# VH-VL binders against Small ribosomal subunit protein uS13 (rpsM), part 1

Scores and structures below are computed, not measured.

Target 1, 118 residues: Small ribosomal subunit protein uS13 (rpsM), of Carsonella ruddii (q05fk2)
Amino acid sequence: MNINICGVLISKKKNIVFGLTKIYGIGYSMSLKICSKIENFKNKKFKDLTNEEKAKIENFINKINVENNLKTIIKENFKKKLNLNSYKSLRHKKKLPCRGQRTKTNAKTRKKMNHEII
Positions, changes and structure headers below are counted from each chain's first letter, unless a header gives other numbers; antibody chains aren't numbered by Kabat.
F, E and O stand for the ipSAE by ESMFold2-Fast, ESMFold2 and OpenDDE, each averaged over both directions (binder to target, target to binder). V2 = 0.75 x the mean of E and O + 0.25 x the DockQ between their complexes.
[cut] stands for letters that were removed.
Atom coordinates printed by the task and the answers are left out, and those that the model quotes come from them; centres of patches stay.

## First folded at step 1 (VH-VL; from c2 with heavy chain E101D D102Y Y103D Y104I D105L S106T S107G G108Y Y110E E111D)

Design c3
Fold by ESMFold2-Fast, scan of step 1:
Structure c3 (fold): chain C 118 residues (1-118), chain A 126 residues (1-126), chain B 107 residues (1-107)
Amino acid sequence: as target 1 above (118 residues)
Amino acid sequence: EVQLVESGGGLVKPGGSLRLSCAASGFTFSDAWMSWVRQAPGKGLEWVGRIKSETDGGTTDYAAPVQGRFTISRDDSKNTLYLQMNSLKTEDTAVYYCTTDYDILTGYYEDYFDYWGQGTLVTVSS
Amino acid sequence: DVQMTQSPSSLSASVGDRVTITCRASQSISSYLSWYQQRPGKAPNLLIYAASSLQSGVPSRFSGSGSGTDFTLTISTLQPEDFATYYCQQSYDTPYTFGQGTKVEIK
């Protein structure tokens, strides 16, 4: 059996820390940070997650995705200064929310950041 | 560049006290979990304890040999980690390392020690 | 507490040799294991995390394997700069604990 975390199917038998690394953009250190909010997380498997714990994980992933996207924009702006007129423009990817999180506020923040760095 | 600089080591008599400091720079200190690791002369590594970031609860954990005698604290406004050592024993003689498990680019902690200070020597003798 | 035991405590090797160091945990720690290298007079340096993940900047001759209680660090082709002491460390449970170390010496 699989569980769906932010559109990614992960085996329910997998440890939550190592299983989350299957999600694009989430390495071991980020997974640890996400899972640290779950009681006894280091030995917990996805099959043992409560719905509330799953929602906490998904909400944190959405927050991290927003922050990572902002960091990418900042890095591209820095590269633009170094290689004026030689870089490729950053294209926006639509970020769909994981179960239990709204994106209205995040979209607003993203627009403000993009405006500031162009 | 990430830097950790320990200070405060020295010679102290058994039963005495010392406070070690670790000045951190090059990363968001407030997000990082910080640990102290020690090494007695000619011996292996021994984890002393850790302190979590304030956002993750700011709690501390200690190894049994130092519980009740040592206290780890942090001042995020000064980017500084502290180790208050009380009731020192001769077996506390060691180089004390400040360590962090923090990825500067992502701003997230790790459960392994990828940044270390140079260490500061504490000698406890009569 | 989780006790970590390394084998051997020391070994003698020549440049070009394949070196294997073993670490055993007193209870299952899943893959919450890291390997460190310490050269004389220097602070430790991270080599491997999560049992088998190579740290950025570490040469590919280093590799880690294992899960549960038995773990191995392998240096496929020993170089002069690899003569050092190696430590395993569990991060599964607090207190974090290190193995006693394995000294890799010149033969």
Scores: ipSAE 0.508, ipTM 0.756, lowest interface PAE 2.0, mean pLDDT 84

## First folded at step 4 (VH-VL; from m1 with light chain T94Y Y96W)

Design m3
Fold by OpenDDE, look of step 4:
Structure m3 (fold): chain C 118 residues (1-118), chain A 126 residues (1-126), chain B 107 residues (1-107)
Amino acid sequence: as target 1 above (118 residues)
Amino acid sequence: EVQLVESGGGLVKPGGSLRLSCAASGFTFSDAWMSWVRQAPGKGLEWVGRIKSETDGGTTYYAAPVQGRFTISRDDSKNTLYLQMNSLKTEDTAVYYCTTGYDILTGYYEDYFDYWGQGTLVTVSS
Amino acid sequence: DVQMTQSPSSLSASVGDRVTITCRASQSINSYLSWYQQRPGKAPNLLIYAASDLQSGVPSRFSGSGSGTDFTLTISTLQPEDFATYYCQQSYDYPWTFGQGTKVEIK
């Protein structure tokens, strides 16, 4: 059985701290912060969440950029970067690595990517 | 800038009492979960206890060696954390640090200590 | 209570060396593990939190890894200012506990 947290399906069997990391944009540290207001959160699973606790989690998440919203922001930022006159921008336009990596045998993944997260 | 300044340390006889204070500044103290950590001379770090924010119920937690003897409290109006130490023992001799894990940007507590005072020395000796 | 055991208790190293410190928990603590550095006469400083997250302002030569029961702090290239005592700390369950510490000394 799954629970829906802000549009993301998470197994009810998962610990809430680790389960929330399934949401794009929420890492372990952020998950701890989100769950910190929940009693006994460290060992609590989603199946044991009350409606109030779920609401607390969702309220926090709704205030931060996650999932598609975060992806959109990253994409837009990347587009802005492409319009700069820099070496890094040039390499991105050419879909090549920008940190001096070998391109003859490597960088196959990068050559197929249209964006960079970090 | 976050600042934690401990005071109240000194020499006390076994069985005596002492109250330590920690003056906090540079962040919203009332939101922070605060801890005491001590270190005996030449020894390692030892967690003493923790107190939640009043908003989160103000619950306190203690290490077994100090349970029943020490009391952690706070006065948010004064931005001060306290450690009341009763029935002091020689093994309580240590530098006592006021600490917190607090994200000043989000206002949430952390489960680690990113801010420390300089400590105050408590010596329990006959 | 969760017991934290550090290894070694002390080690001697030279500037430029790779240093590895291990911390073992008596039970699984997931990733609720932090590392601290303490120089003589000073308060501890946080290095790593959540087992592998680097604290802001800490040099990148410090790194943390591990989950469950076994954790590692690594200094890739030891610097003169890195000679200190290091502690791990679990926050998985009360009471919170520290490791015994590892003193990194000059060889």
Scores: ipSAE 0.014, ipTM 0.639, lowest interface PAE 7.2, mean pLDDT 90
Fold by ESMFold2, look of step 6:
Structure m3 (fold): chain C 118 residues (1-118), chain A 126 residues (1-126), chain B 107 residues (1-107)
Amino acid sequence: as target 1 above (118 residues)
Amino acid sequence: EVQLVESGGGLVKPGGSLRLSCAASGFTFSDAWMSWVRQAPGKGLEWVGRIKSETDGGTTYYAAPVQGRFTISRDDSKNTLYLQMNSLKTEDTAVYYCTTGYDILTGYYEDYFDYWGQGTLVTVSS
Amino acid sequence: DVQMTQSPSSLSASVGDRVTITCRASQSINSYLSWYQQRPGKAPNLLIYAASDLQSGVPSRFSGSGSGTDFTLTISTLQPEDFATYYCQQSYDYPWTFGQGTKVEIK
């Protein structure tokens, strides 16, 4: 199964350092810096993450996005970039927003009277 | 156009001391973790130790053969990495490289070494 | 300490040959493995990181594979500039350690 990190689904079997590189704008170096806040991080997979550790990762990513003054990337543009066939293509300088309103799979078509999600 | 230039190598007798310098340019030195790697003549590579950036705590780690004898330091205002080598032994004879990891999109890494200086030779013999 | 054992220590090959070099870790290092090339009289240069990822500017004839304890570097079609010594390096746990090296010689 998957875990949701800042709106990106990542396999729970993945090592946390390599798995975070699936997030747009996070490369290997940044993933190492984020994960270094986690005890025993080089041995840890997402399935081993506690709720507190997950929150620390997401808070750090959020802080980086704010500090970099990045515009919020709408899910449509993000999905277009994910069609690239390489994890390395997710290592752009720009960071994904990851706050309480994160999403990666919003239905584009409003089928009923539903709220819009950013 | 990253550049690392080592200096300070030379001949020294066992028990002596020597200070190596590595002048860095072409990247933000103050954000980087820096390492020393050595290679005895005709032998393989051996990691000596590293120093973190000040923002990541500035701490050092040393390989066992040099622990207590070598000290890694940095001067970010001069973009210079140092290796102070005390109580030198004949087995410390090697070319000493300063190294760092750098990716133009995501920044600096500790895991692997993209950039190497040309090396400076330290010879410890009577 | 994590010990890295390369094999062979040296090999002799011709231009055009497929060359395989192996590296074994004394314990699992996941994918925290890099490969370096060192030509005589020169500093090493990075070829592969994260076990299988090709460094920018490195020819596609180089590839890496493996995870855990057993890793390989493959040169699919050996070129004249590939005659060098190759080193693996683990970055799973301090101290970082290198393999002993594999010298690839002509003929």
Scores: ipSAE 0.006, ipTM 0.616, lowest interface PAE 11.1, mean pLDDT 79

## First folded at step 13 (VH-VL; from v3 with heavy chain S104T Y107T E108F)

Design x6
Fold by ESMFold2, last read:
Structure x6 (fold): chain C 118 residues (1-118), chain A 124 residues (1-124), chain B 107 residues (1-107)
Amino acid sequence: as target 1 above (118 residues)
Amino acid sequence: EVQLVESGGGLVKPGGSLRLSCAASGFTFSDAWMSWVRQAPGKGLEWVGRIKSETDGGTTYYAAPVQGRFTISRDDSKNTLYLQMNSLKTEDTAVYYCTTGYDTGYTFDYFQHWGQGTLVTVSS
Amino acid sequence: DVQMTQSPSSLSASVGDRVTITCRASQSIRSYLSWYQQRPGKAPNLLIYKASSLQSGVPSRFSGSGSGTDFTLTISTLQPEDFATYYCQQSYRYPWTFGQGTKVEIK
């Protein structure tokens, strides 16, 4: 007896808090947060959910995935920017066309290094 | 293949009671949620309520106009759905349909199969 | 409660016409909508489930579209057997509710 939640088959008889932990990336704490949006969630099993309540759970899970993907993109863009600055610094030492040593350029480079130490 | 046959309709005075039956065949009745839908003469469809399968808890839900007056029950050994109608009112006059449908994950909420209906007339 | 409003309440059409019936929900029901056909003196028949999925055995001239609050049933080439009353129904939240119906008549 199973229900499909975001592509994962879960027994209809399971409590919704414990059942959502079967979805990869959702632990007990996150499951509690998701389920707290549903009235009387502590007493509910998946068999007790309405289509509206199921949709709320799935929407919350999808929102989390979008936010996590955005954070990953931001981190990757910072990595690309750091590598680009390193390339430009090497061209400057080799007398390639560059901005030269300026206060603005140095401040930008020092700020990035401080963030990455932590 | 799938058959739903309602019975027990008739003429009853206001305040009276009536019990409808729906005999089911051609599917696993014990796994299905069942609903009652009614239609007043010349009017549209109105959902009355549903009962879940026993494996899903056997619980009922009723539309507000019938809450507290109607009781949906089932006997899986007889493949039969029931509607007990108490304190009947003239506005309960309708053809009553037995329905079931797709398992869309747990709700059986698209009514694929309908009986032919049984007429209940509540008149003084 | 989710109110379902169909339009028009009735229409007249000829065999071969393209017919469009709309259903509006009072709140988003996502795609939890079905369409039924009822010929006079008969029980309703399911045409469309999940807003756009064609029920087995239903002719391909029937199609459904929409999500959220606005839904449409289309009959691409009306046939004599299509003169009937059509109902939409939501199953998103209890109580499950039907639209008031749209009667399709011979012009």
Scores: ipSAE 0.362, ipTM 0.736, lowest interface PAE 2.9, mean pLDDT 84
Fold by ESMFold2, last read:
Structure x6 (fold): chain C 118 residues (1-118), chain A 124 residues (1-124), chain B 107 residues (1-107)
Amino acid sequence: as target 1 above (118 residues)
Amino acid sequence: EVQLVESGGGLVKPGGSLRLSCAASGFTFSDAWMSWVRQAPGKGLEWVGRIKSETDGGTTYYAAPVQGRFTISRDDSKNTLYLQMNSLKTEDTAVYYCTTGYDTGYTFDYFQHWGQGTLVTVSS
Amino acid sequence: DVQMTQSPSSLSASVGDRVTITCRASQSIRSYLSWYQQRPGKAPNLLIYKASSLQSGVPSRFSGSGSGTDFTLTISTLQPEDFATYYCQQSYRYPWTFGQGTKVEIK
């Protein structure tokens, strides 16, 4: 049958590293980080988890979500300050695609640009 | 209606062996993890061990005092849980309960259903 | 192993009293705690699971609270049928362990 991990039903038969990727926003690299604190995680399926191990996984995921929500709030507050100071900028941002355009380096320079969120 | 009925208890000498049975009905036995819990006369509850469903791998875990002496097994075709007790000691004297906590398919770690228990007495 | 320590070991109370039993784990077990009632000569019955969830068919005078290491079972208005021994049990890590029990005597 299935196991509930942070509200997502995952087959008990799945390997824990691959199974966690079914949770929105968790890729393979992040799943490896989450699972790395579990003994013999490479060979474990969800059916093999103890409640302690399940709780560790869920707490790690919840911590990631809290951190991401905080970063989003900081970004929104910064964007509000920027938009209040520039009416033209507000219209321009409304028309831009979410991904924006790439530059040659595709890097942000903190010295020159808007505040980076953390 | 879930029912668990233990049997096979009795008097046995130290060093002897005994096999307990637990007949289960009223739920899908093959999906459930099953546990044994014991209680020495006048004493508290002690978890003996558990066996997972075959779907979850059928693996066992034992408390340290019984590790290597007791074996939990199941026969899903008969809806029966077993406890094979070898090398019995006087401190194994207890009422033995079979238990299950079926509410989810993942964990059976709280015990919603208990049998009436069967008494094992280990004495010279 | 996670040691579960109940307090008190026994208590006497009158019908209608509010009774509180505590259970302390030697390490955090988050909310992986259950409470059982055992009347003399009977098998235990589940009262509370996941620290605070009331089992179906259990009277609402029973409640559980706590998380981490400190947990309580409360009987808001003690009834004559509540004469029993009460056990907490953790299922956070193996081996699963019970507290020593709290005997509640009606007097």
Scores: ipSAE 0.278, ipTM 0.714, lowest interface PAE 3.7, mean pLDDT 83
Fold by OpenDDE, fold request of step 20:
Structure x6 (fold): chain C 118 residues (1-118), chain A 124 residues (1-124), chain B 107 residues (1-107)
Amino acid sequence: as target 1 above (118 residues)
Amino acid sequence: EVQLVESGGGLVKPGGSLRLSCAASGFTFSDAWMSWVRQAPGKGLEWVGRIKSETDGGTTYYAAPVQGRFTISRDDSKNTLYLQMNSLKTEDTAVYYCTTGYDTGYTFDYFQHWGQGTLVTVSS
Amino acid sequence: DVQMTQSPSSLSASVGDRVTITCRASQSIRSYLSWYQQRPGKAPNLLIYKASSLQSGVPSRFSGSGSGTDFTLTISTLQPEDFATYYCQQSYRYPWTFGQGTKVEIK
């Protein structure tokens, strides 16, 4: 069984702190911050959440950039970077590493990447 | 097709006991959270109680007027929901509806499906 | 407990009319509000869930709005089969509670 948290499906069997990290943009630290407002949150699972508690979680999440919104922001920022004539932007355009890594025999993964967001 | 069929209603004296049953079909009953809602003659709807699935802990919740007197239980092997009513009062007279919010592995906090109800009359 | 108060308790309308029913919660229930229709001698039917989501199979003339404490059910063009009693219900806090109902009758 799943629960819907701000459009993301999470198993009700998961701990709320760990489960919230499934949402893109929410790490462990942020999850702890969100869940800290819930009584006995450390060992609580989603199946144990009341609607009031769920609402508190969702209310917090709705105030931050997560999932598609965050992805869009990152994508836009990356595009702005690519439009610059900086060394890093040129390296990204050439599908090469931008931190001085060897490229004669290495960087196979980077050279194969077609889409960049960071 | 989801079907909920209540049974067990009838006439009982104050202080008596009665057990209602709700036979469920057309969905995975064992995953569904189930509720009872009642309606006194000529009055509005009143939530009676709710039971979680066994996998989600089987926890029960009750309205204050029935707390301590009514017990909701379930038998997943029979796809049946129960309402055990003890120490019945005249104000418990109502049509009792079995209801649930469930679709394909998801439980909801609203009542999508209703039975036709069973009448319970508590009178001297 | 969360008290749900509907307005009006009853109203008279004609076929084709726009009908608006309000439901007020004694405290914020966010969007945990559902609307039900009950015809005489029948079980209730779900119309709207989560304040504004239309239940599958329900005509589009029904709509719900609101959040927090104030909610509204609207019937854009009243049909003969819409003469019934309507109930709001909150599921934000236990115990779950219903409004007292609004009877829509023929003018």
Scores: ipSAE 0.678, ipTM 0.873, lowest interface PAE 0.8, mean pLDDT 94
Fold by OpenDDE, fold request of step 20:
Structure x6 (fold): chain C 118 residues (1-118), chain A 124 residues (1-124), chain B 107 residues (1-107)
Amino acid sequence: as target 1 above (118 residues)
Amino acid sequence: EVQLVESGGGLVKPGGSLRLSCAASGFTFSDAWMSWVRQAPGKGLEWVGRIKSETDGGTTYYAAPVQGRFTISRDDSKNTLYLQMNSLKTEDTAVYYCTTGYDTGYTFDYFQHWGQGTLVTVSS
Amino acid sequence: DVQMTQSPSSLSASVGDRVTITCRASQSIRSYLSWYQQRPGKAPNLLIYKASSLQSGVPSRFSGSGSGTDFTLTISTLQPEDFATYYCQQSYRYPWTFGQGTKVEIK
């Protein structure tokens, strides 16, 4: 059985701390922070959550950028970066490594990557 | 198609006991959280209790008026939900509905499916 | 316990009318509110869940709104089959509780 947490389906059998990391933008540290407001959260599974507890989790998550919203923000930020006249921006535009890597014999992977993937 | 069929209702004296059954079909009963809701004649709906799936712990919840007197249980092998009613009172007179919020792979906290109900009359 | 209070207890309306029923919770229940319709001699039917989500198969003339403590069920254009009793129900906190019901009668 699954539970829907802010649009993400998570197995009810999973621990709430680990399960929340399935949400893009929520790591272990953030998950701990979210779950810390729930009694006995360390060993609690989603199947054991009350609606009140679920609401607390969701309320917190709704205040942060996760999933598609976060992806969009990252994408937009990257676009802004590309529009700058910085060394890194120029390297990205030229599809070259931006951290001083050798390009004469290496960097084949980077040269093939599209800007949207970085 | 989801079907819920209640049975076991009837006339009983105050202080008596009665056991209601709900036969479920058309869905994976063992995964579903089940509830009882009752309605006194000419009155509104009243939640009686809820039972989780066995896999989710089988925990039961009850309304205060029935707490300690009523017991909800389930037999997944028979796809049957039970309501054991002890120490019945006149105010327990009602149509008792078996209900659930369930879709394949999901349980909900609202009642999508209802039986037709079974009447329990507690009278001297 | 969370007390659910519906308003009005009864109302008279005509076919084609816009009908609004309100439900107030004694404390915040977020969006854990459902609406049911019950016709005489029949079991209740789910109309709205999560305050504003329309149950599959329910006509679009039904809509739900609200969050926290105040909720509203709206029937945009009342149909003959809509004369019934309507109940709100909270599932935010145990015990789950229903409103007292609103009877929609023909004017």
Scores: ipSAE 0.646, ipTM 0.870, lowest interface PAE 0.9, mean pLDDT 94
Fold by ESMFold2, last read:
Structure x6 (fold): chain C 118 residues (1-118), chain A 124 residues (1-124), chain B 107 residues (1-107)
Amino acid sequence: as target 1 above (118 residues)
Amino acid sequence: EVQLVESGGGLVKPGGSLRLSCAASGFTFSDAWMSWVRQAPGKGLEWVGRIKSETDGGTTYYAAPVQGRFTISRDDSKNTLYLQMNSLKTEDTAVYYCTTGYDTGYTFDYFQHWGQGTLVTVSS
Amino acid sequence: DVQMTQSPSSLSASVGDRVTITCRASQSIRSYLSWYQQRPGKAPNLLIYKASSLQSGVPSRFSGSGSGTDFTLTISTLQPEDFATYYCQQSYRYPWTFGQGTKVEIK
């Protein structure tokens, strides 16, 4: 009944775009970006994924985590250079920094009035 | 105890048809994905295709050599897997096994249980 | 399609030998690899799943290792009942494919 994606149990019956938003730090916009590499992703549920497709999703999520960890390390080094001695902790000191906020955006283009492509 | 018993094998002429059955017991058949695997005499194993449980959509996938000629189906009320083989060719001669990996509950792609097979011979 | 190539195609060994069989995938299959044993005239049986996990009831002399493209099956101390043909199989992408087999014979 459930599938494990990067340690999160998600119902196999859920659409993959919405189901991935159950993972911390993955909003709708990011989920669309992750799923866009999968053929026919808009109608695909987790029960329809092959092992290859599952691995593609997990690879993308892991790449995002690596990039976020690098950005956090750079940001903390920059704060030290500015002589900011206080530390903001989102986690215990023994844990790696994680993406702390969900990013969600609606990319539908019908919001613009009178826009035309020449 | 999980048991899978194939039947319906025999001699057929090229271009003919044959339907194989696999009687299943000892597990919840309706929750399992089922596969057919074949082995030509003196040759290796070849995956034929699989059918998902109805819970997972009941869809099929076939290897290219049998696409469009073979149809996998299931009757959950009879705990029976079927393989309908049409337009048979001599290269379809093989022992046909039904398989499942149900007791993992994960992906059903690790074939834990095998029948003893049924021989299909396609010869003029 | 993912092609699975086993090495060697056959080997001769004595009871008590350590036997190693190699399986190479034509592309990365991560750890979606299983090993099967088939004794003459019998159906195959599962030995190893997820590249290295031992199936219930399989003797501990069997082990699997590897990930990506290169995998091995090891029999630490060959027993008389281990003379059989061994197959690897990938389940990473459709169609699921088997290696051509490795026959282990009495020397």
Scores: ipSAE 0.219, ipTM 0.704, lowest interface PAE 4.6, mean pLDDT 83

